# Ledger of designs, part 1: VH-VL binders against Holliday junction branch migration complex subunit RuvA (ruvA)

No score or structure here was measured in a lab: all are predicted.

Target 1, 202 residues: Holliday junction branch migration complex subunit RuvA (ruvA), of Salinibacter ruber (q2s5c8)
Amino acid sequence: MIDYVSGTLVDKTTDSALVDVNGLGYRVHVPTSTYKRLPDTDEEVTLHTYHYLREDDESLYGFATKAERTVFETMTGVSRVGPKLALSALSAMTPTELRDHVMEGDKSRLTQISGVGTKTADRLIVELRDRLADLDVLEDTSPLSGGSDARAEARADALEALTELGLSKADAERSIRQVLRDNAGIQSADELVRRALKADQE
Positions, changes and structure headers below are counted from each chain's first letter, unless a header gives other numbers; Kabat numbers aren't used for antibody chains.
F, E and O are the ipSAE of ESMFold2-Fast, ESMFold2 and OpenDDE, as the mean of both directions, binder to target and target to binder. V2 is 0.75 times the mean of E and O plus 0.25 times the DockQ between their complexes.
[cut] stands for letters that were removed.
The coordinates of atoms that the task and the answers printed are left out; those that the model quotes come from them. Centres of patches stay.

## First folded at step 4 (VH-VL; framework fv_alirocumab)

Design b00 (from a04 with heavy chain D56G)
Fold by ESMFold2-Fast, scan of step 4:
Structure b00 (fold): chain C 202 residues (1-202), chain A 122 residues (1-122), chain B 113 residues (1-113)
Amino acid sequence: as target 1 above (202 residues)
Amino acid sequence: EVQLVESGGGLVQPGGSLRLSCAASGFTFSDYAMNWVRQAPGKGLDWVSTISGSGGSTNYADSVKGRFIISRDSSKHTLYLQMNSLRAEDTAVYYCAKDYDSSGYEDYFDYWGRGTLVTVSS
Amino acid sequence: DIVMTQSPDSLAVSLGERATINCKSSQSVLYSSNNENYLGWYQQKPGQPPNLLIYWASTRESGVPDRFSGSGSGTDFTLTISSLQAEDVAVYYCQQYYSTPLTFGQGTKLEIK
């Protein structure tokens, strides 16, 4: 069971990170929320991991906080919820936001998550309400080692701009994620917005 | 590679029972919702039942509710359909079908088995 | 229940010509909150199980030739084969996955003219 990985960030995309631990490279899948907090390549990083081990499949998932990992683990324990939907949830909202929306029965907020329709939102509310009530949200404020403040700020600015232009938060995050997957070096909010709008129109 | 192999079909009299099996391989079985879809001779596709990856949630077409029971055994990578109180209109090829991704809510099917024929006739 | 209706029931097209198959749902399968159409298309050749062609109304499944495309939104959907080839002779089905029960269209049989 791998509970965390701590080492040098070798490579990153909007949905994965490659961490070098004494010559051993761990590729971990991350939500956009974790991506935003990753340092630049060649800097030190620590990720809380969930080792997804099934009979025919093995994948490692990484998170900036233990709260994010708990949400991921709890969601993937729900009937008809797999890793892809759990990552989408964490990319769309924070653990605190998810907890609050589930506890309040806020279906409209939950449907912002990619792949979550009205029926899925109802199921999440029923099955997660009690399990998320005890989340320690203070861990959301735990910083990652190192990082590029300029890149994080540009991504936040681009997300805000796209939502002001009429995209939902989930759609804006997905568009930014797609742009950065192809062009991870972009640091300008203006460039991210331009490319995201072009991609969204196709 | 993903493979789904159905078995258990055959000739049965009205009112009888059959148990269908679908042996799955090449993917993480317990992560994916699984489905039974049937096709009567010369007719179209007719969804029968769905079971979630964990087995905690099931759904049935109204025509089979109370008669058919979908289940799965994660340790054997096998999907089942217990068919009771069979009627002539249940005659069909029964396909095992896998949900596209592990989200469980993208109920469109990337892999199907070859099907097993169930004939209900006296 | 959402009823899926295809047209035509049968279609004959010459090799290299465009084939168009329509699918209508009795109610919208577009979820306005995520702007997604819960609609897929399948191809079934004689003696074979169905094969997924298109999902989310217009996304082509990996390995499916570029000549296949899906379009439409809400209640009216179209599957287009831009240049018919001999191996495309099959029955085509649309499917909604917006709500249970999951439902398929009655199928459109595509033949060579």
Scores: ipSAE 0.000, ipTM 0.434, lowest interface PAE 15.9, mean pLDDT 81

Design b01 (from b00 with light chain T100R)
Fold by ESMFold2-Fast, scan of step 4:
Structure b01 (fold): chain C 202 residues (1-202), chain A 122 residues (1-122), chain B 113 residues (1-113)
Amino acid sequence: as target 1 above (202 residues)
Amino acid sequence: EVQLVESGGGLVQPGGSLRLSCAASGFTFSDYAMNWVRQAPGKGLDWVSTISGSGGSTNYADSVKGRFIISRDSSKHTLYLQMNSLRAEDTAVYYCAKDYDSSGYEDYFDYWGRGTLVTVSS
Amino acid sequence: DIVMTQSPDSLAVSLGERATINCKSSQSVLYSSNNENYLGWYQQKPGQPPNLLIYWASTRESGVPDRFSGSGSGTDFTLTISSLQAEDVAVYYCQQYYSRPLTFGQGTKLEIK
């Protein structure tokens, strides 16, 4: 497995990047979300890669974050989902958004992805729900404006507590996110846990 | 109801050209890859060409590369096959066929047109 | 290219009896990551276009009678008609969609004995 590519960005297009690694040029396919985060040419870049091999089709895919790569890998492991659809999903929504819509069974949002009809949306919900539960989304979301280190620490503590109480990581993260959307002022781990548990039991 | 209706077939001399059309209805045309599949008299099915839903990607069988051009017009819900430099071995019924799923990776065909006959003869 | 070979080229089966058609691919059409076989079966009746019967080797298309079933994995596949009906007289084709170019078998003609 090729885990990453680090070197000088020689060329970029909306769907690919050419990275020079000590005289070897690696052309990697990237989603639009990764393209937007690429530096200018002649600057250093590191992409998390996934080596896709199917019969004689061997392609290298690159991502700005490990969460994007995990989503791509997980999606392409699903029956009837290939690289094109997985790239379309990552171009349409963040890993966190995709996970949330899959967890909620939100077919309407999933069908907004190019190439996803109702049948594919149903398959994504069924097959990805458990696989995306442990997705690490920390680096895929834009920094929250006004976010404090105290709030980040409280959130991490609440996630750990909820998981210890028997919630899956995905359920715990989703509950915390929902509580914070309704009550953005909460910064105590204890309060987050209490509200998340009450919301989950409904 | 999904319907595919081919037209444009006929008799042409070797070296000639024909343009086939396939009028599609009953589904979101631009979401699905479309295909041309041919069948020579008394023979089996032979895949000719595929075009993606957006029209951004095309594929051809080696026997027709450089001679045939697949295209589509989303506003008219119509698929085309421009056939140039026709040869006797291109004689066949040409079918328009729809990919099963909008993903573009399920290249098996749930709907086919009735076909249009192309005869290349002197 | 993946070459699809069917056997037999033709067969005659009595009404109510089982019909078996075989299809072999020159390379595996099983994708290990999802454990799916990229294989379909079509029925073509005289004077009509092909009609999809089976996809993913064993999934029956909506509206297809349950007497039709597909089985097999990797390189060896079978289409079975458990109890032949008069309306089943047709040519049957297997197709792989694992890789391009897309390829079909040469066809098996099924007739009533």
Scores: ipSAE 0.000, ipTM 0.464, lowest interface PAE 15.4, mean pLDDT 82

Design b03 (from b00 with light chain N34Y)
Fold by ESMFold2-Fast, scan of step 4:
Structure b03 (fold): chain C 202 residues (1-202), chain A 122 residues (1-122), chain B 113 residues (1-113)
Amino acid sequence: as target 1 above (202 residues)
Amino acid sequence: EVQLVESGGGLVQPGGSLRLSCAASGFTFSDYAMNWVRQAPGKGLDWVSTISGSGGSTNYADSVKGRFIISRDSSKHTLYLQMNSLRAEDTAVYYCAKDYDSSGYEDYFDYWGRGTLVTVSS
Amino acid sequence: DIVMTQSPDSLAVSLGERATINCKSSQSVLYSSYNENYLGWYQQKPGQPPNLLIYWASTRESGVPDRFSGSGSGTDFTLTISSLQAEDVAVYYCQQYYSTPLTFGQGTKLEIK
């Protein structure tokens, strides 16, 4: 029910943030990736939140990006995956990295996540492969990050072009990431599309 | 019928090595994850390691990570545990245990072997 | 890690009487969307490997007598033996399989009075 909290950061630890919203203090649990993006105390902050409500557990979780929140929500929908494991996953790798490893069936990388053994990795691959294929994790714009740079805009444009050409979002994102790993200086969407299509054909 | 038979246990000095085997029969071995669970004399059950049906992924308890290596040979229907740098606290009966089904998420064990005793002592 | 704690450590019950063993998890093992509790119970007799009694907190394994039943949800679970028989003398263990590493309770030793 609470989609975000926006207010003054009162206190922070490596796994939680306390946000003062018009006199109400919201304590939210955060992954390490979100902690690293938190401002200093007494500064303004906005976190995308997920209200985790189960029979014996009610907690508020906060994220720097909507992509992180979507991954958390999707993972906690999997049997045997609770909030602690989902936070560990987001602390170990980015949403895009997690999606790529799931889609490639890379169990060895997934088992590096604290609390993920062989069966949980297999379950994540089976349950999340299709659910994460359509997830837009390419540098989701968050209130904490502010505006995107030219590279982020070119990447978003290239993703749209590649999906219009018949690639799934997951395949398009994988191809773009591969191109950028080899050619970090590319900033034009056209060049990204051209190189991604060549890489995808290999 | 399903059978799991462990072997390879024995007396070894601290710092030594042992390799345990578990011969499996009566089910499609490659479809099921396999586990090692140990029990120190007079103590409770302690999960040691898991290996997937394909052998492509493994997981270990923190107490044995870096010292023990789980592996399997599908052609021989055999599970292995290579134990290196053994310590007194590794003294236990080691059980081979089969996951309940091939779904990969029912990690409770319907069949166990009789166990093989490993004693680490001078 | 999810820590499993059993109580009592040992229990003496007269033949034909009810035996009750408790198991608590440090975190919920309930997947509420499917109402599934990732909790099993094992029986271990002296000199033998463990035998699966119950899975999914309350489902009895094939061949296990009706006098054994499991109940509970979330963090608190109970194994009940409605009418103790001599052959039920054993150590009983609960196990969670909600998350890795897989963990067992410390065991409850059941003896006849």
Scores: ipSAE 0.000, ipTM 0.425, lowest interface PAE 16.3, mean pLDDT 81

Design b04 (from b00 with light chain N34F)
Fold by ESMFold2-Fast, scan of step 4:
Structure b04 (fold): chain C 202 residues (1-202), chain A 122 residues (1-122), chain B 113 residues (1-113)
Amino acid sequence: as target 1 above (202 residues)
Amino acid sequence: EVQLVESGGGLVQPGGSLRLSCAASGFTFSDYAMNWVRQAPGKGLDWVSTISGSGGSTNYADSVKGRFIISRDSSKHTLYLQMNSLRAEDTAVYYCAKDYDSSGYEDYFDYWGRGTLVTVSS
Amino acid sequence: DIVMTQSPDSLAVSLGERATINCKSSQSVLYSSFNENYLGWYQQKPGQPPNLLIYWASTRESGVPDRFSGSGSGTDFTLTISSLQAEDVAVYYCQQYYSTPLTFGQGTKLEIK
């Protein structure tokens, strides 16, 4: 239901972040790997979120990268693997490292994860091997910053609109970059198009 | 070494309240679900409540639902049980117990505290 | 709710002899996809908290003597002590963790004959 939250970081603890999105506070649970990348309080932040909903548990989880979220979703989609084990795994190793250890059947590495004994390690190898084999590592490059996903989409939409209006791709991109340099907070494609057209005419 | 130390038990009148604490050490407290299990004098074990590692999920036995509140403070490594509207049948030794692993699905307990006695009597 | 019933309520066994304790669940605690039984066994000595002996019906906890073994599947489970020692005098409990509420058997008191 909520794919990301982008706003002002109001508060943070080692296992959670409180993000103010236009007056609504979203408390999200984060792995240690995400916590270490959080900015200071009162700065902008964007977290990729997963709405965990089960019969007796409803929580919002946040991640610095889409790859971390994919690992979390994949792990918690397996019976008998809960969100806390998934968070512990992400706190102990990267998505790529976890994938590699599972695919290789490396029980000794997996038992290093807090709360994972030999029984749980065997289950992770059996259940997750095929599910993690095709993990897209490019998702790891998703930025962690306020409005970055919305801004990227707005920029792409504005570029397409400006190109349709007769600007070359190079001219459109130059105008968009100039607008954003002057007005870093703009996240609307419509506003970008309007300002870029004005800049190009001048 | 893993240690769980309960406190807060005592004598209380029916309808009264008590707050139990369990101080945890020797493991990453916030990674594990924690439980309260009670045992009435001369009787068997009776599961009371569980709380997830993050504190986001709680479950209660029907006999205590609406009266007891389980909570935790990760910064203090402490588990709590707030007991309200106490009844004579709540008289028991209350044990703090740790889930075996952090998965949340292995709800059998590798470490227990020594227990704290709660007596509800007039 | 899954009701756990142990038998016998009490058992007296001579030192060195085999002790057998049974546990029955009111519904299956077997997760068939992994052939795993959500059943554990605990030992409780007077004045002490319970101590985990067996989990997953037959896996012995680290540090537990090999004379303790668990067996069974589905609804019928057994804890066996192959050669009773004096320190084994205790109350033994089975527990299911297949579904909430978590439930324990009523306990079996094991004494020396």
Scores: ipSAE 0.000, ipTM 0.442, lowest interface PAE 16.8, mean pLDDT 82

Design b05 (from b00 with light chain N34W)
Fold by ESMFold2-Fast, scan of step 4:
Structure b05 (fold): chain C 202 residues (1-202), chain A 122 residues (1-122), chain B 113 residues (1-113)
Amino acid sequence: as target 1 above (202 residues)
Amino acid sequence: EVQLVESGGGLVQPGGSLRLSCAASGFTFSDYAMNWVRQAPGKGLDWVSTISGSGGSTNYADSVKGRFIISRDSSKHTLYLQMNSLRAEDTAVYYCAKDYDSSGYEDYFDYWGRGTLVTVSS
Amino acid sequence: DIVMTQSPDSLAVSLGERATINCKSSQSVLYSSWNENYLGWYQQKPGQPPNLLIYWASTRESGVPDRFSGSGSGTDFTLTISSLQAEDVAVYYCQQYYSTPLTFGQGTKLEIK
């Protein structure tokens, strides 16, 4: 319902921001990562927002980046993952790190999230792996995210080649994603493989 | 050792206000959601309100929504319940209770305070 | 709201005998994809706060004697005390945490006969 709020920052706490938009005050809940990027009070600010509506919570959440908002949406779309856990995750690691750790099945890194023990980390990996994989595929194929049929095919070919060379599917997917984030213009499977192997060595 | 110590209960007239406090120690206070659960004399347990570890999210039972405000002060390791427009039906022992973990979906309580009695009577 | 109903309201059991307390939810508290039941049990002695006994329907809290066990799934749950001891005299409550508002059963008073 509200995609962003842009106005004067009136007040901030470690978990919320109050933004004045032409006389309307919007209180938005923010992860610590967004709090750290907030300007001083009386300065201008723009936050990407998500209107969370559930039986037990109707709140507006705000993020410094669209990537943070997308991760929050994806996590809270899972039946047993609430906004508290999603905010904790975003406060502990970047959207890219979270996606990578879930895709890799990296339990030790996920347990760095406040409130996430080994049991919860296992559940996040199983439940979110498919949802985050779908997000990754959507980003790869979307014209708005720079995806194309040729690029999607190159990525699939690179994934197959890397797994044939001995990488696990999760490691191969992570390496490819990391290469594409740094070098979005790459559309060749051969180039993706070469750079992914170099990234894996570093 | 985890400890929760409540204070602020007492006798108040209908329509009055009262503020309860719960001093927490022995755990990383800001990592855990906290709850108020009440129990009327001779009756069962009745959940009142929850607040997230960060304080950014709150929930209330319908019977207290709009009248009660849950809040916390991480620097003082203290949970609060501001009770306004009190009714006879609010008479109860009010317990402070800690969520089992900080995930936000394991809302069962491993530690409780001893409770503080609130009596709403003319 | 999920309504929790316990039975019986009160129960008298001889020392050393088995005590069973039932709890029914007005709708399922089972998250079927993970086979998880969002149900806990508490013990409350006079003048004391509740003490957590069981969570996830059947997981015993650390320090709780093994004579206490929880069972059931979906809407029907049971707390069993296999060999009643004098210190078990208390009121027992079930609680669902599947959705807010969090709700408790009305309580079952357990006494020695």
Scores: ipSAE 0.000, ipTM 0.457, lowest interface PAE 13.8, mean pLDDT 82

Design b06 (from b00 with light chain N34H)
Fold by ESMFold2-Fast, scan of step 4:
Structure b06 (fold): chain C 202 residues (1-202), chain A 122 residues (1-122), chain B 113 residues (1-113)
Amino acid sequence: as target 1 above (202 residues)
Amino acid sequence: EVQLVESGGGLVQPGGSLRLSCAASGFTFSDYAMNWVRQAPGKGLDWVSTISGSGGSTNYADSVKGRFIISRDSSKHTLYLQMNSLRAEDTAVYYCAKDYDSSGYEDYFDYWGRGTLVTVSS
Amino acid sequence: DIVMTQSPDSLAVSLGERATINCKSSQSVLYSSHNENYLGWYQQKPGQPPNLLIYWASTRESGVPDRFSGSGSGTDFTLTISSLQAEDVAVYYCQQYYSTPLTFGQGTKLEIK
């Protein structure tokens, strides 16, 4: 019912945030990935929320990005996958990483998620493959802090291209960051890829 | 060439106010988060505050919360720090520092100004 | 808050010798998902602002001599200067950027013996 909460961060723990919205306090459960990106207390925060309603249980979950919320919603739609496991997945890997491991059938990486054994990894691969194929990678790479919006699309495209060329996601991200450090004015994915590959060869 | 130039430092009485400015040039100012980092005489580095590129998000060290206000004017390429209710412990050189990239996650600083000295004493 | 502790507080090394500075964080600054350590190193010479040397624990900033190297992961990090030169006399600081508040170590003063 609640699509987002925007207000003052009153309190935070490793698994929750308390947000004051004009005198109403919303306690939202967050993955570690969202916790890491929360501002300090008394600062403004906006979280994308998912209202979880199951068998007379009701909880509010919050995420830094819409992609994280989509992954959480999609995972909790899988038989025998609950909120705790979905939060563990988002704490262990990004939405794009989860999508890639599912698409590749990488059971080894999926079993590193707390609470995921071989049987659950197989289920995630089967049931999430089609659902995560359309995940918006641009939303996953969007910065929490504004200001990089002008180049976010080019970065996302360059990330995909470099990964397809055989670079790990971490290496591709570092290469792109280094290129942008030296050439902040670059706007096209093609130029980012070209510069990153040149730097990698040197 | 990236350049950051601080100004506004000086001698202030305890309980007083002072406004620091940092004039930025040589990069797309509005794309980068900006920081204030201070250093008391003979002491180490102490992070004070961060503001996002858009100005929509700010963070403060606990010691300055409620007293200091970070802001920016992207049209003037200038970062500000409004310091209120100053204490002797706020005496320091205040540096303006630029985040490494425009993502807001790389909060390590590739460019710093020369610093402006703030002395809080009677 | 993540507390950063450096050792030693001061170090005297002869020209051409290896200098080693340690930095410990009170909790992990490793983001395991990306295998990224949110740790940087700065050099500060008297009367000057800090200068970025290393980021992501081991990546050397453009223009920094290759005698400087960073290593470590999680909570235990090292800055190494393989062959000390006179220009390297400075105070060195580690910094974590894993979480707010951003925190620095207390600094290590490097002097010529």
Scores: ipSAE 0.000, ipTM 0.441, lowest interface PAE 18.2, mean pLDDT 81

Design b07 (from b00 with light chain N34L)
Fold by ESMFold2-Fast, scan of step 4:
Structure b07 (fold): chain C 202 residues (1-202), chain A 122 residues (1-122), chain B 113 residues (1-113)
Amino acid sequence: as target 1 above (202 residues)
Amino acid sequence: EVQLVESGGGLVQPGGSLRLSCAASGFTFSDYAMNWVRQAPGKGLDWVSTISGSGGSTNYADSVKGRFIISRDSSKHTLYLQMNSLRAEDTAVYYCAKDYDSSGYEDYFDYWGRGTLVTVSS
Amino acid sequence: DIVMTQSPDSLAVSLGERATINCKSSQSVLYSSLNENYLGWYQQKPGQPPNLLIYWASTRESGVPDRFSGSGSGTDFTLTISSLQAEDVAVYYCQQYYSTPLTFGQGTKLEIK
């Protein structure tokens, strides 16, 4: 299967890109988030691709990041979640935002996705909660992109500590996200762990 | 606001061909799956075909598979049904129908055109 | 294919009285994990296209009078008109959208007694 395409951008529309790879043209469907990041025509581009098989048709989807591709693959792997809905989700929010809203059961945020009403939001929460729990966007970025940010290190250390204290990875991540949403100024792993554990008691 | 207008129906002999069109307006055409549903005189509703918003996926009723081709042109906001090898039992009013939601789950139809009559007779 | 069977084929009801139309699917149209029934109801008046009345078995479409209601789950569904009015004379169809091919019931013709 094709893991990426790298070549010259020949043409782009709001929902697709045509990439010339040494004389072979690949038409790739993209979310709006990827479209906005595409260079001008005749420039070089690299897209992470997912080969989707549909009834009587094969389609290639392309993404600016591996995290976006993982979300698309995970969503379309769920019974009855199709490519259009997955593209709309990625056009409305980032992979981490989508994961967080699904994990938190935030129906209000999910209904902001084009084509997602209350019923569809309920389905996404039920079907995707476990599938997106282990999504780690930082693992899908370049090692040079990431950071020496004290908060990022504290978050990673807190995740490890909470997991060693018996929390599942999903529960630990959710607790950390909740604490940080309420207390954005926290920078130490010790304080994150303490507040996450205390929040579960209150 | 939302309008669907069918055209292209008429009288054709068995074995002949017709192309139906459905002009759509008032919604983001490329976001919604579109359908053809037919109704023989005095009979019930019979689903014929669907096409996804992107045009990348199509489905057909067994009775028309291999003979009918559904397609769409997003730039013209128009849905098509190419009908080949027509049979007497294809005689019906053909309706253009829009899926309720762009999610792909909601294949029930909030808007229908007025229909165009196809008569297959010698 | 999921076969949709309506009963009765036709019925006559007096003005102001309750009309009940039944629809049975050959297979369940319930997605049990989310408690979702993939069933809709349409009204078709002479010379007009169908008009959506009910979706998800019991959700009334915007603009549809509250005398129309849908009920049921799994394989057995009912459309109820609580107080029949003259403008309700029509053919009514159920539709499943659980799986392709999409299928409709044969229709129930509703007349005034």
Scores: ipSAE 0.000, ipTM 0.464, lowest interface PAE 14.2, mean pLDDT 82

Design b08 (from b00 with heavy chain Y105W)
Fold by ESMFold2-Fast, scan of step 4:
Structure b08 (fold): chain C 202 residues (1-202), chain A 122 residues (1-122), chain B 113 residues (1-113)
Amino acid sequence: as target 1 above (202 residues)
Amino acid sequence: EVQLVESGGGLVQPGGSLRLSCAASGFTFSDYAMNWVRQAPGKGLDWVSTISGSGGSTNYADSVKGRFIISRDSSKHTLYLQMNSLRAEDTAVYYCAKDYDSSGWEDYFDYWGRGTLVTVSS
Amino acid sequence: DIVMTQSPDSLAVSLGERATINCKSSQSVLYSSNNENYLGWYQQKPGQPPNLLIYWASTRESGVPDRFSGSGSGTDFTLTISSLQAEDVAVYYCQQYYSTPLTFGQGTKLEIK
């Protein structure tokens, strides 16, 4: 099991990083929160890694903090929660925010995570409550959670508005994700809706 | 365009085994949960099993738990259903169904294959 | 388990007339925190797989004609076809996705005349 990789960042994409450790290249999958914090290529980087091993899948995941890694490991141990959903959670909120919402039983906030519906939120609360209660983390800022409550609320309002205007839920979510990927600084539902409508190609 | 093509159905004796396949194309296979839904001749729809996009989690209808195994091969873009200890009441057309959104699971299905008939008869 | 019950089992409607199909769940499928109903409708024509018509109780799937509409909340839901066309002859199913196991109604067969 590899606990971390520290070396030169050779290549990066929106969901992965290639790290050269003394001539050995490690490709790791990363959440958007970690991607946004990666340095430029040819700079030094250290990622905390988790070796995801299942009967039919073996992948290496990397995180900017140990707290993010702990959340990923804990979430992927939950029934019906795979790496994609765990990465989405970490891209939507910090480990501390996730812990707090789970501890409070805040289903509304948990359902703001892409892929988390009512049943998944209930399962996360039940399964993660005890495991995350002991999570001792420093204040950790994620690019996607820079104003996490306000942004999640804006996303929910924008989804409702776009659906009212006749878009399917999937089309609305895709358009919103594309807009936020390109324009991380958006602070209002109105602005998000306007840009998402343009992106959807009426 | 999205396509789902089932295969592997046929006539099998009670107590026998059969493996169904569903070849997927036109979407990023590993991003979507996949499902098997069956329909007995002249009857309604019955959900059988779900597998997450990563393959890390599965769920089954009580009537098939312990007998059926859902799996997927992301490199081949193929969904499988291994059916063991088959019973007459498993006779049905088996549909492969794609979950609506790439976010994990929505549990309603935007694309279905044409189905493959499984007949369990002595 | 949430049991889905449709009514009627079979319905005959003349071309151009309104068709109404009902679906009742044994438990509420409305999540109060997000105010969404975990209910969908499918159309199945003879010899074909089901086709998604409506999700979230009232959201029409892309490509589905606007004569199809879904309504209702909680435990009582309705699928309406405002002006029946010949191509609408099919069996219609409601489905809940509020809780596992996922369950479908028994189906309503829609015929002309």
Scores: ipSAE 0.000, ipTM 0.436, lowest interface PAE 18.9, mean pLDDT 80

